# VH-VL binders against e9p860r1531to1740: the designs that were tried, part 1

Every score and structure here is a prediction.

Target 1, 210 residues: e9p860r1531to1740
Amino acid sequence: RQQHRMNLTISDKIVKLSFYDNVTDAENVGLYPDVQGMATNLFFWSHTSMEESPDEVSWLNKHEISMTVALVKHLLKQNYTTNDIVVLATYSAQKNLMYREYANVFGSTPDSNVIPVETVDSFQGKERKIVIVSLVRSHRGGRENTGIGFLAVANRICVALTRAQHGMYIIGNGAYIMNNSELWNKIVNNLRRSNLIEYNLPLKCVAHGN
Structure headers, positions and changes below count from the first letter of each chain, unless a header shows other numbers; antibody chains aren't numbered by Kabat.
F, E and O are the ipSAE of ESMFold2-Fast, ESMFold2 and OpenDDE, as the mean of both directions, binder to target and target to binder. V2 is 0.75 times the mean of E and O plus 0.25 times the DockQ between their complexes.
[cut] marks letters that were taken out.

## First folded at step 1 (VH-VL; framework fv_rocatinlimab)

Design r6
Fold by ESMFold2-Fast, scan of step 1:
Structure r6 (fold): chain C 210 residues (1-210), chain A 126 residues (1-126), chain B 107 residues (1-107)
Amino acid sequence: as target 1 above (210 residues)
Amino acid sequence: QITLKESGPTLVKPKQTLTLTCTFSGFSLSTSGVGVGWIRQPPGKALEWLAVIYWDDDKLYSPSLKSRLTITKDTSKNQVVLTMTNMDPVDTATYYCAHRPGYDLLTGSYDAFDIWGQGTLVTVSS
Amino acid sequence: EIVLTQSPGTLSLSPGERATLSCRASQSVSSSYLAWYQQKPGQAPRLLIYDASSRATGIPDRFSGSGSGTDFTLTISRLEPEDFAVYYCQQYGSSPTFGGGTKVEIK
């Protein structure tokens, strides 16, 4: 099979090692520029903050919203446009709360109004230069574990992790997720071997961006 | 057509080391996501997982038996080898190797053991 | 370690009847990563169901799996003579563990 969407790091570290055997890369993906302001084009920004649910069928993670907003702010300062970036939330409750945080942080401007936040399901068949994925599921601060829901569905995770062309940034509780899924254990271990998972964002000083 | 076959001694004395070889065909242990595991079954008892080795040489062991087990692979020979030290009569069992296919995007996870060898009975007795 | 408890230990039925086999986990099985195997005397186990409810290749539609969390069920809707065997559940949401088995025997 030949893939033509994702940069070589995403293809090599996620897709070939976790989802597809014998994938080759089309020439065009080698021509993609590095993500401005980031030291890597693929990163898992980990945390240990709890998940929340009002009804045990809707899930959200407020700390991941704050992390996502911070990363979006940074990328917009690197001269990326709102059409270059998409945020994928694994739950609709997370998407809705993220839109509210956008209004609070960015105000009512054309840029803040058009920053796309979609669920993984609504983004199937689409792509973006930069994809930020909010995984949501985490521990419950001492409450009974309810599992990881969406994160267990391999085809949905593959959709989430294969939408990016130039850069992909995953936000989640890496330790929790890998301990609750064999697929995520493989993904996180692949990222760990390449130094692509950490608690701090790998920012880069860029002299000239574009 | 995936096939696996176990080989090794059928009789082991107490305190000796058991070495079993799984020889397979129809797949490669260089294929991303693929693993080969070992499972045993004492006569008339339940199945017990022992170890698994993956394409990238990652290894997992049963926590209760970890200190006694070593799993290795030779990808070029299509073989996986299990070594178990300090054998005891309670280790008498049929030992199976089995294919662990990884993930299929259309149907979800295949981290179950989908194809098994015929098994080899190992008796631990003086 | 997740302990899987299967019940009943033995189920005596006639061909054509419905078999319902239970597998209960000591704690939640992540992602419903639970499989069911069939084993006939002198043979290796055969995978029937994976991910709690997905049929393996070549498995007849009379076999179905259901459940999530801690409670899982294998159903055989209309027993055929070849279905009399021992059935094992297995989880792979953590270090793999198997249940004690349920023997489905002819009355």
Scores: ipSAE 0.000, ipTM 0.436, lowest interface PAE 15.7, mean pLDDT 81

